# VH-VL binders against Protein PARTING DANCERS homolog (PTD), part 30

Target 1, 248 residues: Protein PARTING DANCERS homolog (PTD), of Oryza sativa subsp. japonica (Rice) (q6l5b5)
Amino acid sequence: MERSTHSTGWTCLPPPPPEPAAPGRGVCAMSTSWRDKQQPSLINFIAAFLAANSYRLNFLSISPDFIFNNGELSVAFIFETNWDCQNEGAVFSRVNMLKRQLKHLYVVVAVPTKEQNESFNRSYHKYGMKLGFPTFVPVTDPEMGFEKIVKIAHALGVCKQQDIISRLKNEREQAVQCTDSFLRVLTSIPGIDNHDANALAQAIGSIEAIAKASKKFILENTDLSTDKAETIVRFFRDPQYYLSPKIN
Key: E = the ipSAE of ESMFold2; O = the ipSAE of OpenDDE; V2 = 0.75 times the mean of E and O plus 0.25 times the DockQ between their complexes.

## First folded at step 18 (VH-VL; framework fv_amivantamab_arm2)

Design t3 (from s1 with heavy chain D31Y; at its last look DockQ between E and O 0.21; V2 from the best seeds 0.00; counts 0 for: pae E 2.3 > 2, placed apart)
Fold by ESMFold2, look of step 18:
Structure t3 (fold): chain C 248 residues (1-248), chain A 119 residues (1-119), chain B 107 residues (1-107)
Amino acid sequence: as target 1 above (248 residues)
Amino acid sequence: QVQLVQSGAEVKKPGASVKVSCETSGYTFTYYGISWVRQAPGHGLEWMGWISAYNGDTNYAQKLQGRVTMTTDTSTSTAYMELRSLRSDDTAVYYCARGDFLSDAFDIWGQGTLVTVSS
Amino acid sequence: DIQMTQSPSSVSASVGDRVTITCRASQGISRWLAWFQHKPGKAPKLLIYYASRLQSGVPSRFSGSGSGTDFTLTISSLQPEDFATYYCQQANDFPWTFGQGTRLEIK
């Protein structure tokens, strides 16, 4: 919520487009077919929990049971609220199908009894390890399971924000280091100062392009003198320059 | 028997780096993430970050971002935490613990590694 | 970051006593709270997770309760081995954060 509304009130500029709804933590899509199979008490719990955690809830016809949108990442979930010991393969067959279609998929399985937990563990070793990713997360009851789903979705959103910030910082550091190396090479050329090096960078760009540039091209596209342009061309193309100067 | 065994105590000067190892045994290493937690003298426990032993994904505490690197070596079932540009207030006992964002809690901990930063 | 505040900072008690330690989160953490026991020179030991779930191998004299922001660890009848420092820890949002600790001492 930028302060753009203040600018709109006292400027001749056109009004801004309508603001989107105030952002919460994100949007949760729940499969209508999954919802219709669940006890109403669980659905009521889920709706209340999402509201308390500032998620918008949409009911949609989707292939997984849930999709969460948290900032830059969509995460899909399969949520088996009651593990079926007699039909274990059905869950893994569905997971295998969906993981080919979905980049980010987690499977949360409620195993409230010891029998179900043991059945799941055996089936996981039998089928799940062959599938590789996605991650399977056993829980003791459906309410804990849904809380875990929300926790996972939020944590992944936070991790993606951290990755974006780290990438931007690394790119800035790489750009600074690249620029420093660039200037170090060019200013090691006799008679070439920082201004000359910056002019070459702005007009021509990379060291590779400068090394291939003709004297005429340098003179036409920079403010360098004829003597400086000749020195640059000779530095990169004359084997004698490579043997004498140390660029470091 | 699930165990996390850490490397021995370290004494470092300000500006140096330290790399603490956490060798795991008694479970499948790639099934769980590893978190790092430290405790400075007279202070409480502080979570530093986690790493997935499955795919190497990490998340670091904001105050340590840029100074900490966590890695794993699946062939030795070992997690590592490196803290760079050490300061006197980095003096602490450093723990590894089994757990990440998928976990309910840190259920198994290493014995701790004392890192002392002094001039 | 979610701040975790424990009370009291220390407590003096005798074997057989009932002890209650509280923990408050600076914002809602649902039931994603764990309790740890920590003795000098040893690793922390998980006692309770998800606010009230007893970790395997932990005696039933330990119990936890609470939801949202206010949580409690109770030891129903202290044993000699229970004298330690106790920490709460939220596991709702990263960074996972700890309370400052409560020292439980022999009277």
Scores: ipSAE 0.526, ipTM 0.795, lowest interface PAE 2.3, mean pLDDT 83
Fold by OpenDDE, look of step 18:
Structure t3 (fold): chain C 248 residues (1-248), chain A 119 residues (1-119), chain B 107 residues (1-107)
Amino acid sequence: as target 1 above (248 residues)
Amino acid sequence: QVQLVQSGAEVKKPGASVKVSCETSGYTFTYYGISWVRQAPGHGLEWMGWISAYNGDTNYAQKLQGRVTMTTDTSTSTAYMELRSLRSDDTAVYYCARGDFLSDAFDIWGQGTLVTVSS
Amino acid sequence: DIQMTQSPSSVSASVGDRVTITCRASQGISRWLAWFQHKPGKAPKLLIYYASRLQSGVPSRFSGSGSGTDFTLTISSLQPEDFATYYCQQANDFPWTFGQGTRLEIK
């Protein structure tokens, strides 16, 4: 009595495609060093705000103050919550260091006073910052600043997603067009139907390849009849075939 | 001192265009945006649009789409608002206002420019 | 578009009175709300930004509160110079929109 161990092959159902992250869901990594320098009230605000906006907050030892991950996009932020007019150089040193390492870097600076704002403006020029590299975002309020951070991160994420979707759509459209064209060409050959054309597409893949394919190759790789295979070869290789009156 | 100074009053005919300037001083022009707001007689404030002096990005009120163009000149720290195809209902006082970069608090305003559209 | 609805459209009050103006957004705008004072022949003046932050130079008798959809401007003790039209403005999403205004008149 040979116990046929039916190995129930647990077909590991591929994990359901990650539910498209609800628009706005992402991960926010906060620097522990940054956190420790802030008022608890601001941290609480940030945590609450992120939660309300479906962001997960993680505390990490990272060089930027924040990193937002929205799918494939990572955006880094330097957040100076209190501009120090006497320590401008430190900020820009850090900016210069990080901008070389990070493609998407924003610098948010809280400059609630006129003096701070002026200091920031002067320092920006003094340290030779190029406009937009990175992007600086002066704000008057740290909480407001953080909301802007989130808005920026979100906007960039959405933009990236839209680009991807658009690209995919375009690719699909092109693919469909190519397929249609392919089928049209093949089915224009007398005696070749959609089934034959699809078989050729599957076996050989391109019109150019089909044009170069031998009769033998077609017969070995498709279910086409010998006559059809010959017709295809003749169609692509025999100029006289095109000129022969269709004997109805 | 931060200041926004607008061009003078304009009288235009229907169908004409008007371009209002807003010269700014006392701050780094490129770190802020400029919004334009108008008030018609007997009506409230109406936001017309926004331009970033940083990157030139614009957003216009839908009602004015196609008729309004906002521009900036960084060399002169001046913002411009052009309104085309003027109508009688475009008669208003037009204001430029500074907003923080990506922020919406119009903290500094120009003095306003009266634009009268009359036949 | 986000619609901003102010209430009341007009209010009569006396010097020394407490005045409250409300603004409701058609959708959530977090704290991206500003309050402006507008007097005839003058440019609007920012009073409150980010729902509750007092603009520099604005008297402390002005205060703002609220988040999400409901916001309030309060004048604790009305002064003669406070008679004006007040506007709320949302800055959460484009297009930015103003409330219809609240005219504060002397009783």
Scores: ipSAE 0.546, ipTM 0.774, lowest interface PAE 1.3, mean pLDDT 88
ESMFold2 (binder alone), look of step 18: mean pLDDT 92; pTM 0.931

Design t4 (from s1 with heavy chain Y54W; at its last look DockQ between E and O 0.31; V2 from the best seeds 0.00; counts 0 for: pae E 3.3 > 2)
Fold by OpenDDE, look of step 18:
Structure t4 (fold): chain C 248 residues (1-248), chain A 119 residues (1-119), chain B 107 residues (1-107)
Amino acid sequence: as target 1 above (248 residues)
Amino acid sequence: QVQLVQSGAEVKKPGASVKVSCETSGYTFTDYGISWVRQAPGHGLEWMGWISAWNGDTNYAQKLQGRVTMTTDTSTSTAYMELRSLRSDDTAVYYCARGDFLSDAFDIWGQGTLVTVSS
Amino acid sequence: DIQMTQSPSSVSASVGDRVTITCRASQGISRWLAWFQHKPGKAPKLLIYYASRLQSGVPSRFSGSGSGTDFTLTISSLQPEDFATYYCQQANDFPWTFGQGTRLEIK
């Protein structure tokens, strides 16, 4: 009694395609070092705000203060919650370091007082920051600052998604157009129908390639008849055949 | 002192275009955006659109889409709003205001420009 | 679009009165709400930003409160110069939208 061990091959069902991240869902990584320097009230605010906006908060040992990941896009943030007029150099040193490493970097700075704001503005120029690289966002308070961070992260994510969708749409449209053109050309050949054209498209892939294909190759890779294969070869290689009046 | 100074009053015919300027001073022009807001007689404030003076990004009110164009000239720190295909209901005082997507409010306003559209 | 609804549309009050104006958003806008004062022939003036932050130079008798969908502008003691139209404005999402306005008139 040979127990045929039916090895139930657990067909690892490919993990369900990640549910399209609901628009606005992402991960926010917060620097542990940044966290530890902040008031607990701000941390609580941030946590609550992220939760309300469908972001998952993770605490990590990272160089930026925040990293937002909205799918394929990661955006980093430096968040100075209290501008120190006496230590402006440290901030810019950090900015200079991180801007070299990160493509998307924003610097949010809380400057609640006029003095702080002026200090920031002077420092910005003093340290030769190029406009927009990175983008600096002065704010009056940390809560507002963080909300702006989230808005920036979200906006960037949405924009990227839209671009991708648009690109994909365009690519699809182009692909369809190419396919249609391909079919039109092939079906213009006497005796070649849509089935034949599709078979050739699948087997050979381009009109240029078909034009160069041997009769043998066509017959080996398609279900076309010998006559059809010959017609195709003649169509592309014999100018006289192409110009010969269709004797109906 | 931060100041926004708009161009003078305009009288236009229906179908014409108007371009209002907003010259800014007292701050770094590219650090902010400019919004345009209008008020028709007897109506409230209506946001028309926004332009970033930094990168030129724009967002227009849907109602004005296709008829409005906002531009900036960084060399002169001036913002422009062009409204085309003018109608009688476009008669309003038009304001430019400093504010961008990252700003929660329009903190500085121009003095306003009256645009009258009449046959 | 986010709709902003102010209440009341008009209010008559006397000097010294406490005046309260409300603004409701059709959806949550966090604290991205501003209050403006508008007088005829003048540009609008920012009073409050981020729901409760007093703009520089604005008298302390003005105050804002609220978050999410419901917001309030309060004038603790009305002054003669306060008679104007007041607007709330959301800056949470484009398009930015104003309330219909509240006209504050002298009783």
Scores: ipSAE 0.608, ipTM 0.800, lowest interface PAE 1.0, mean pLDDT 87
Fold by ESMFold2, look of step 18:
Structure t4 (fold): chain C 248 residues (1-248), chain A 119 residues (1-119), chain B 107 residues (1-107)
Amino acid sequence: as target 1 above (248 residues)
Amino acid sequence: QVQLVQSGAEVKKPGASVKVSCETSGYTFTDYGISWVRQAPGHGLEWMGWISAWNGDTNYAQKLQGRVTMTTDTSTSTAYMELRSLRSDDTAVYYCARGDFLSDAFDIWGQGTLVTVSS
Amino acid sequence: DIQMTQSPSSVSASVGDRVTITCRASQGISRWLAWFQHKPGKAPKLLIYYASRLQSGVPSRFSGSGSGTDFTLTISSLQPEDFATYYCQQANDFPWTFGQGTRLEIK
C-alpha cells in the first residue's frame, strides 16, 4: 500500500494545559540524541528554517525526535531521515513504544529512492500501521521532511484555535444577554470586580467559555492582570477552590 | 479508479442555502481529507476549507466562517459542503478535491457543480 | 494570508512556442507551490507540485522551477491542447491560496 502525505490518524485534539509560548509561532524541542546522529548541514537547515518561521529551538533529552508546542497543542514527531530496510524492526518497535506515551504522534520517513519507498511500503504493511495512530508521512528528502513537520505542527495548532474561537464566540453571544446575573457570578470570585467581570463578558461571553479559557487567552483578550487571570482559571478548574479553608 | 463525483447544478435565490455532495470511490475514504474550492465567473480559484473524512474536523477560509459547514458520511463515502445565506456573488462552480494539510497537492478533483444565485 | 500574483494575465502564442508563466508569493513559501491547468468545462488538473515535481500522467513539456517567492511554469513546445487557464497555488500555510490565473490563448 502506497504512502501519501494524506493520513487517517490526524485529529484536532484538545491541547495540553497551555504553557507560555515563545514569541512567534511556538517552541520546537529537538532530541539531542537524534541531532548528534545527523549531518551538520541538516541541523543547520533545521535551525535556519525554524528561525525563519518564528519557532524557538531547544535541544533537550526527549524520547521522540521532535516536540512542537504551539501554545494550544503539543505534537510529537519521529523523523527517520535515512530509511533502511535492515532496521525496519527497530523503527516500528520504537513507534509502538512511543505511541503508548504520546497522544499526538506523527512519523516522517525520508524515502529518496524508489527502492526505499517500496521497502517502506512493504514494512508498513508487515507491521500493520495502515489504519491506526500514528500517521506515517513519507517524504523524498530530509529537508522536505522537516518542512512538512513544521507545516503539520502549525496546521494542527491553527485548526484547534479556529475551533476554540468559534465555540467561544457562539457562547459569548448567547451569554451576554444576562448581564446582571453574569456579573454576580463572576464578582463572587475573590479579587474580581465589576470592571473585570464586564471585560470577561465582552471578550469571552459565557461562564462556560470562561471556565475553559486559558490564562494566555484571558490575558490577550482582556485587561485583567496576570494574578486575576490565574485566579479565574484556578476557580473554574479546582472544584474545591472556593470551598477550601484559606490560609493567610 | 479514483473518482470524485459531485451533485448536479443548483439555482438558488439570495438568502437560501445550498448543499453540494461529493461522492468518492476507488480509495479508502477515511484515509484522506476533502477540500472545497470555488470559481466565480470571471474570477480565479478560491479555497473554501477542508474536512477530515476520518474524524470530521474542519478548517474554513476566514471570509466564509459562519456561512459554511462541511460534513462527511463515511457509510456512503460522501463529503458535503453547505453554504448558507447565499448572495449573488456566491454564484460559482464549486469543486471538491482530495487533499488537506497533510497533502502535497490536490491530486484528484470532482467535475464541479454550478451554483447560480439569482433573484 | 499569502497573496499569489501571476504574470502575465494572458498570453497568446503559436503551436511550438516556448511559454513561461511566473508566480510571486507575498511571503516565502519555500518550494510549496503547485501549478494547475484549468480548461473550460473541466476540473482543474494538477501539473506540478513542490515547485518542480511533475504529476504522474502530465506531459514532460511542462516543467516548474523556483523557490522562496518567485516561481515559473514553462511549456517547452506549446501544443493545441494546452489552451487553458493556469493557476499557481501555495501549500505552505493556511489558508491555501491561488494566483489570479493566466489565460493561455493559442493563435
Scores: ipSAE 0.406, ipTM 0.737, lowest interface PAE 3.3, mean pLDDT 81
ESMFold2 (binder alone), look of step 18: mean pLDDT 91; pTM 0.925

Design t5 (from s1 with light chain F94W W96Y; at its last look DockQ between E and O 0.36; V2 from the best seeds 0.00; counts 0 for: pae O 2.2 > 2)
Fold by OpenDDE, look of step 18:
Parts: sequence; structure tokens; C-alpha cells
Structure t5 (fold): chain C 248 residues (1-248), chain A 119 residues (1-119), chain B 107 residues (1-107)
Amino acid sequence: as target 1 above (248 residues)
Amino acid sequence: QVQLVQSGAEVKKPGASVKVSCETSGYTFTDYGISWVRQAPGHGLEWMGWISAYNGDTNYAQKLQGRVTMTTDTSTSTAYMELRSLRSDDTAVYYCARGDFLSDAFDIWGQGTLVTVSS
Amino acid sequence: DIQMTQSPSSVSASVGDRVTITCRASQGISRWLAWFQHKPGKAPKLLIYYASRLQSGVPSRFSGSGSGTDFTLTISSLQPEDFATYYCQQANDWPYTFGQGTRLEIK
């Protein structure tokens, strides 16, 4: 059973140029069906609020009431603007359906009265909702609810961006370290300078690949001299060659 | 009736740790967060941090990062705040407060716990 | 961090007076502002949340207004029990921050 050691050749791909920060925080898709059930004043409030916070509002035929797209992150929201104590089952049915389809789902419910709040709490337990999946956000009024939606969406977006940036930074650091190590190894070969090392890095990409490269291949793909190419080949083929004193 | 009941006054030496408890009753513990706020003598209110009783998420004031830990016990509906490496300037009345995750309003407060740090 | 600045730091008033306290945020916080009353030896009490929402059980003589950066707490007719320190608190962003407080004293 030959364990094929897949040498994952870490091709140091140059980090993609930082995507220009999109001037807007993101896009908010509002369900047309949800919109049509709301008071115009609330819609106007939402539109104004989104505009003020650099979100573009689109009206779409979507199953969630809202979808916020902050780059690579999409967050969906169910927004119950008026909790119906007699129809809680419909809400949870919808939640159960959507939670299976959506990775990031929040349920915001306006429960301005004590009765509504109690009803919501009872229903939450009655329908066996698991804590955190999805997250339920009770609010006292729809405007507050929507602001919370935006805050959640924004926070998640920022978090993801930070993660990406952190990852990219780490990758860059690793790439730099790899490059430095690569250069150090190659320049340790007598007669090989930084230019030669960079040429080899560009043409062949890894020390392992260089070690396997033929003299002919090096000469065809780099501007290295015949002597340098031979030196490289000898270095990797003859373990004693690199241990020999540098003849100045 | 919704109530938050805190542990009693503490006297600590510099460098010691203190853990204050906040026992809650009269509501579903996991539906809210708990904020901790302190007041040093002659000073105003200072927010220390917040913990979600729902999922355990925390947010601490930067000034206290590394020294403060907030926890919850859902089985007892109790929130805890531990402050380590106590200093004289940590002498304060410490409050727990119920916060709506959504309204972020601290609507119910504990009675406060005096923590005195003295050599 | 969002800085909350209250004005005035102290105010002397008589029973029956109209009292106004202002709070300014260093940046926009929408309506995520709360007002608290704090008396010595007592826990703070929530008066107003979301800038203008009166907390249950709070007398109607208390009112809040404002959005964005400027907020106001108004006591329409001061009562003897209203002498206390008042704090605004923003809940828009972490970390939450309080104003420095306004001490309301009897004239």
C-alpha cells in the first residue's frame, strides 16, 4: 500500500490585490410580500435608515423577509412586525423551513406588549427551538427591530471581513517566510545571487522542483548562465558539493 | 417578580481575585444578557462587560480585558463576574443588570456588591 | 469608543421646576440611548430606553428625546424623589459607555 505522499506544492500565489472597498456597506434585499403587508411609514423608515447607513435596498421575491449581503456574507432575517398570539405556529413553521436552507438566519419579532412577549416566550419553547439556531431577537417596536437587524448584519459582515483579513495576513506572512527561506537556500549555492534565485523562483516555483529540474530546463526558462545552471544541478545531486569550501 | 440578587460585600488585597454572583429570578434566564457595571467612589457608572445567557457570548471593556471573566450558569440562573489582579482603583460597587439582547436596555439591576481592595 | 458627554454636570432646581439634561455622543448612535436615575445606596433605575421610550413604572413627567448625537432628558415637574444623579448610556456599539452623570440637587 504505497502511501503516495502528495507533496502539496505550496505555490506562493501572490496575494490578490485588495479588492477596492465597495463604497457601500452592502445590499439589503427586502421581500416584496413582506413589504406589501407593512405600513408605508415603516417601509419609508427602513429605506431612509438603509440609505443613511450606506445600504442599497432592493425589492425581491425572496422567502426570507430580508437578506443582507455584505460581500461574501449573506444573512437572512424573518421580521415579524406584529406578533400574533393566535398564529405563532405559522411563524415557527416558516422558521423551521428557512433554517434548513439558510446558514445565517435571524428571527426578529416585535412584541411591544407584555402579553405578546409572554406569548412569544411560550411559543418559543413550545415549538422546541434550539437556542441559537436560529437566533431570535424580540424587540419592542418594528423600527427598533429593523435597526437591530442592520446592526446584526453589519456586525457579522465586519467579523467576516476581519477574519479574511487576518487569514490573508497570515498567508502573506507565510508566503514571505517561504520566499525568504527559498532565497536563503538558493543563495547559499556558490555563485547564485538574489537575481538568480528570484529567476528560479519565478520559473520553477519550489526548491523541490528546482532540485528535480534538468540543466536544460533551467537554461530554457531562466537567464542563468550555463555555469550557474550546472552548479544548481550539482548542488542538488551531490550532497558533498554544497559542503565544499567556496573557492573565491 | 423579576429580581437580581448579588452576593455580599467583599474585602480583598491587591493582587487577589474576586468573584461576584448575580442570581436571577422571575424570568427566563436565557432570554437576556447580563451586563456588569461598577461605580468607584466619587465616580460615575462604568460599563465592565456583557454576557449572553443565551449563548455565552461576551464583550468586555478593553480596560478590563485579561482581568475580567463573565460566566453564566443556566441551571441556577446565575451570572458571575470574576475580576483578577485587583487594584485599589477596583474598589467600587459592582452591579449586575439584565439587558435585553435586543433593546440593550438595562431594565433590572442587582442591589450592588461593594468590593473593597485594600492593603 | 463612543464618548458620552452630559450637560450640565450639576443642576440645582426646586420642586415643580422643569429640568432638562442633555447628552451628546461623539458619534451617531441612532436612538440607542438610555437614561438612568441613580440614588446613593440604591441600584440605578432605567428611566428611558431607545432615546424616548418610557420604561414601565416610570412617571410620565420623565421624557426623552433625540437621535443621532444629541439627546435630552426632561423632567416636566420636578418632584422631591427626583433629586438624584442621572446618567445617559449608549447601547449602539461596544463598549457601552455612560455619560459622566448629572447631579440634580435641591435648590
Scores: ipSAE 0.339, ipTM 0.686, lowest interface PAE 2.2, mean pLDDT 87
Fold by ESMFold2, look of step 18:
Structure t5 (fold): chain C 248 residues (1-248), chain A 119 residues (1-119), chain B 107 residues (1-107)
Amino acid sequence: as target 1 above (248 residues)
Amino acid sequence: QVQLVQSGAEVKKPGASVKVSCETSGYTFTDYGISWVRQAPGHGLEWMGWISAYNGDTNYAQKLQGRVTMTTDTSTSTAYMELRSLRSDDTAVYYCARGDFLSDAFDIWGQGTLVTVSS
Amino acid sequence: DIQMTQSPSSVSASVGDRVTITCRASQGISRWLAWFQHKPGKAPKLLIYYASRLQSGVPSRFSGSGSGTDFTLTISSLQPEDFATYYCQQANDWPYTFGQGTRLEIK
């Protein structure tokens, strides 16, 4: 049988993993209730910044202030654009509620003055937040804060995409090893060579399917001889190291 | 006092591996990521990659993908960088630095580790 | 990758001089730029972050400015301890990249 142009076997070899996605791809959802509380100049900045970074912006009724979606990873943000300790209880109550619902949550807080930064630090410790979850990110102004939000979302998306590509490469390596082990099993059958094993792979595919195949099916779908087809059927039918007692 | 203290200089043959340690002190280890930066003789600084001390996530420079592994040990507050299949152009001073995309900058650096790759 | 280009490659200056080093990014990086001082046998030292923010413990004779693609580090009155190589570094996106360096020499 002649070599085909197919790049992979039909049972074991997945396609090669893709290259990492281009930066800035994804969707940003902004809470409509959060948007409606902000100065229009900040919303205009955010929209322009997202467009410059190739994010599509949707306005939705969502519980966090922002959700970024880049493939299989969603990252949520609470964005407090002007810290006020008078509202600390409401802010931390909302953080505690959302951290139970959301696997990836960041809290970005604008603290433009030294007094606000000190106030925020006292409130953070007062409310007993778990170290490192959710991550709190103080910034000096709302524009810096939103740029940081996009940087965080992009960085986590890059990490996720690299993990997916690495897992697909491992699956491809395992599939190649599976193909090798497939041929080793079939060629261990007396009288079956690599050519026979390849013919079985192309026509029938899996070891499980070959083990269940009738002699008639093998003969109709491959170029194997009657003797070889019978040997294959007999090989798989004896589960206990013993040849069939029904030799006629 | 915040410090990053690296392991000592190493001499390696081409094809070998090297593992550089970066022991941190004076801050909560899991609050910051660790980046690795190297400088070959006569060259500028080159970022190699980053690891999260919180969850172990990594991002490696594409040039080094497949040859580098970064790890952490939270019980000893130590980060590690392993570079495999060494080449002569991997001869450099290797630095660890505190910081990542959550930080404003790389604010604290280790003293550097000279790795020499020669026959 | 975002390329960072410094000018000049080297500067020869006297104590007390005002020195200016520039850095250009190949694309916009907002204000996500840091400046480092690097002396032989020592680790790089952060001077400036977010283009203009002075790092704690750094003398006020150091200042930074710029946004977008064009950035400047200024030393207002050069001191003997300031002779070093200076690097800019963008912190906008992975991979983080450094300028090629500017060597500041006495005499």
Scores: ipSAE 0.598, ipTM 0.831, lowest interface PAE 1.9, mean pLDDT 84
ESMFold2 (binder alone), look of step 18: mean pLDDT 92; pTM 0.936

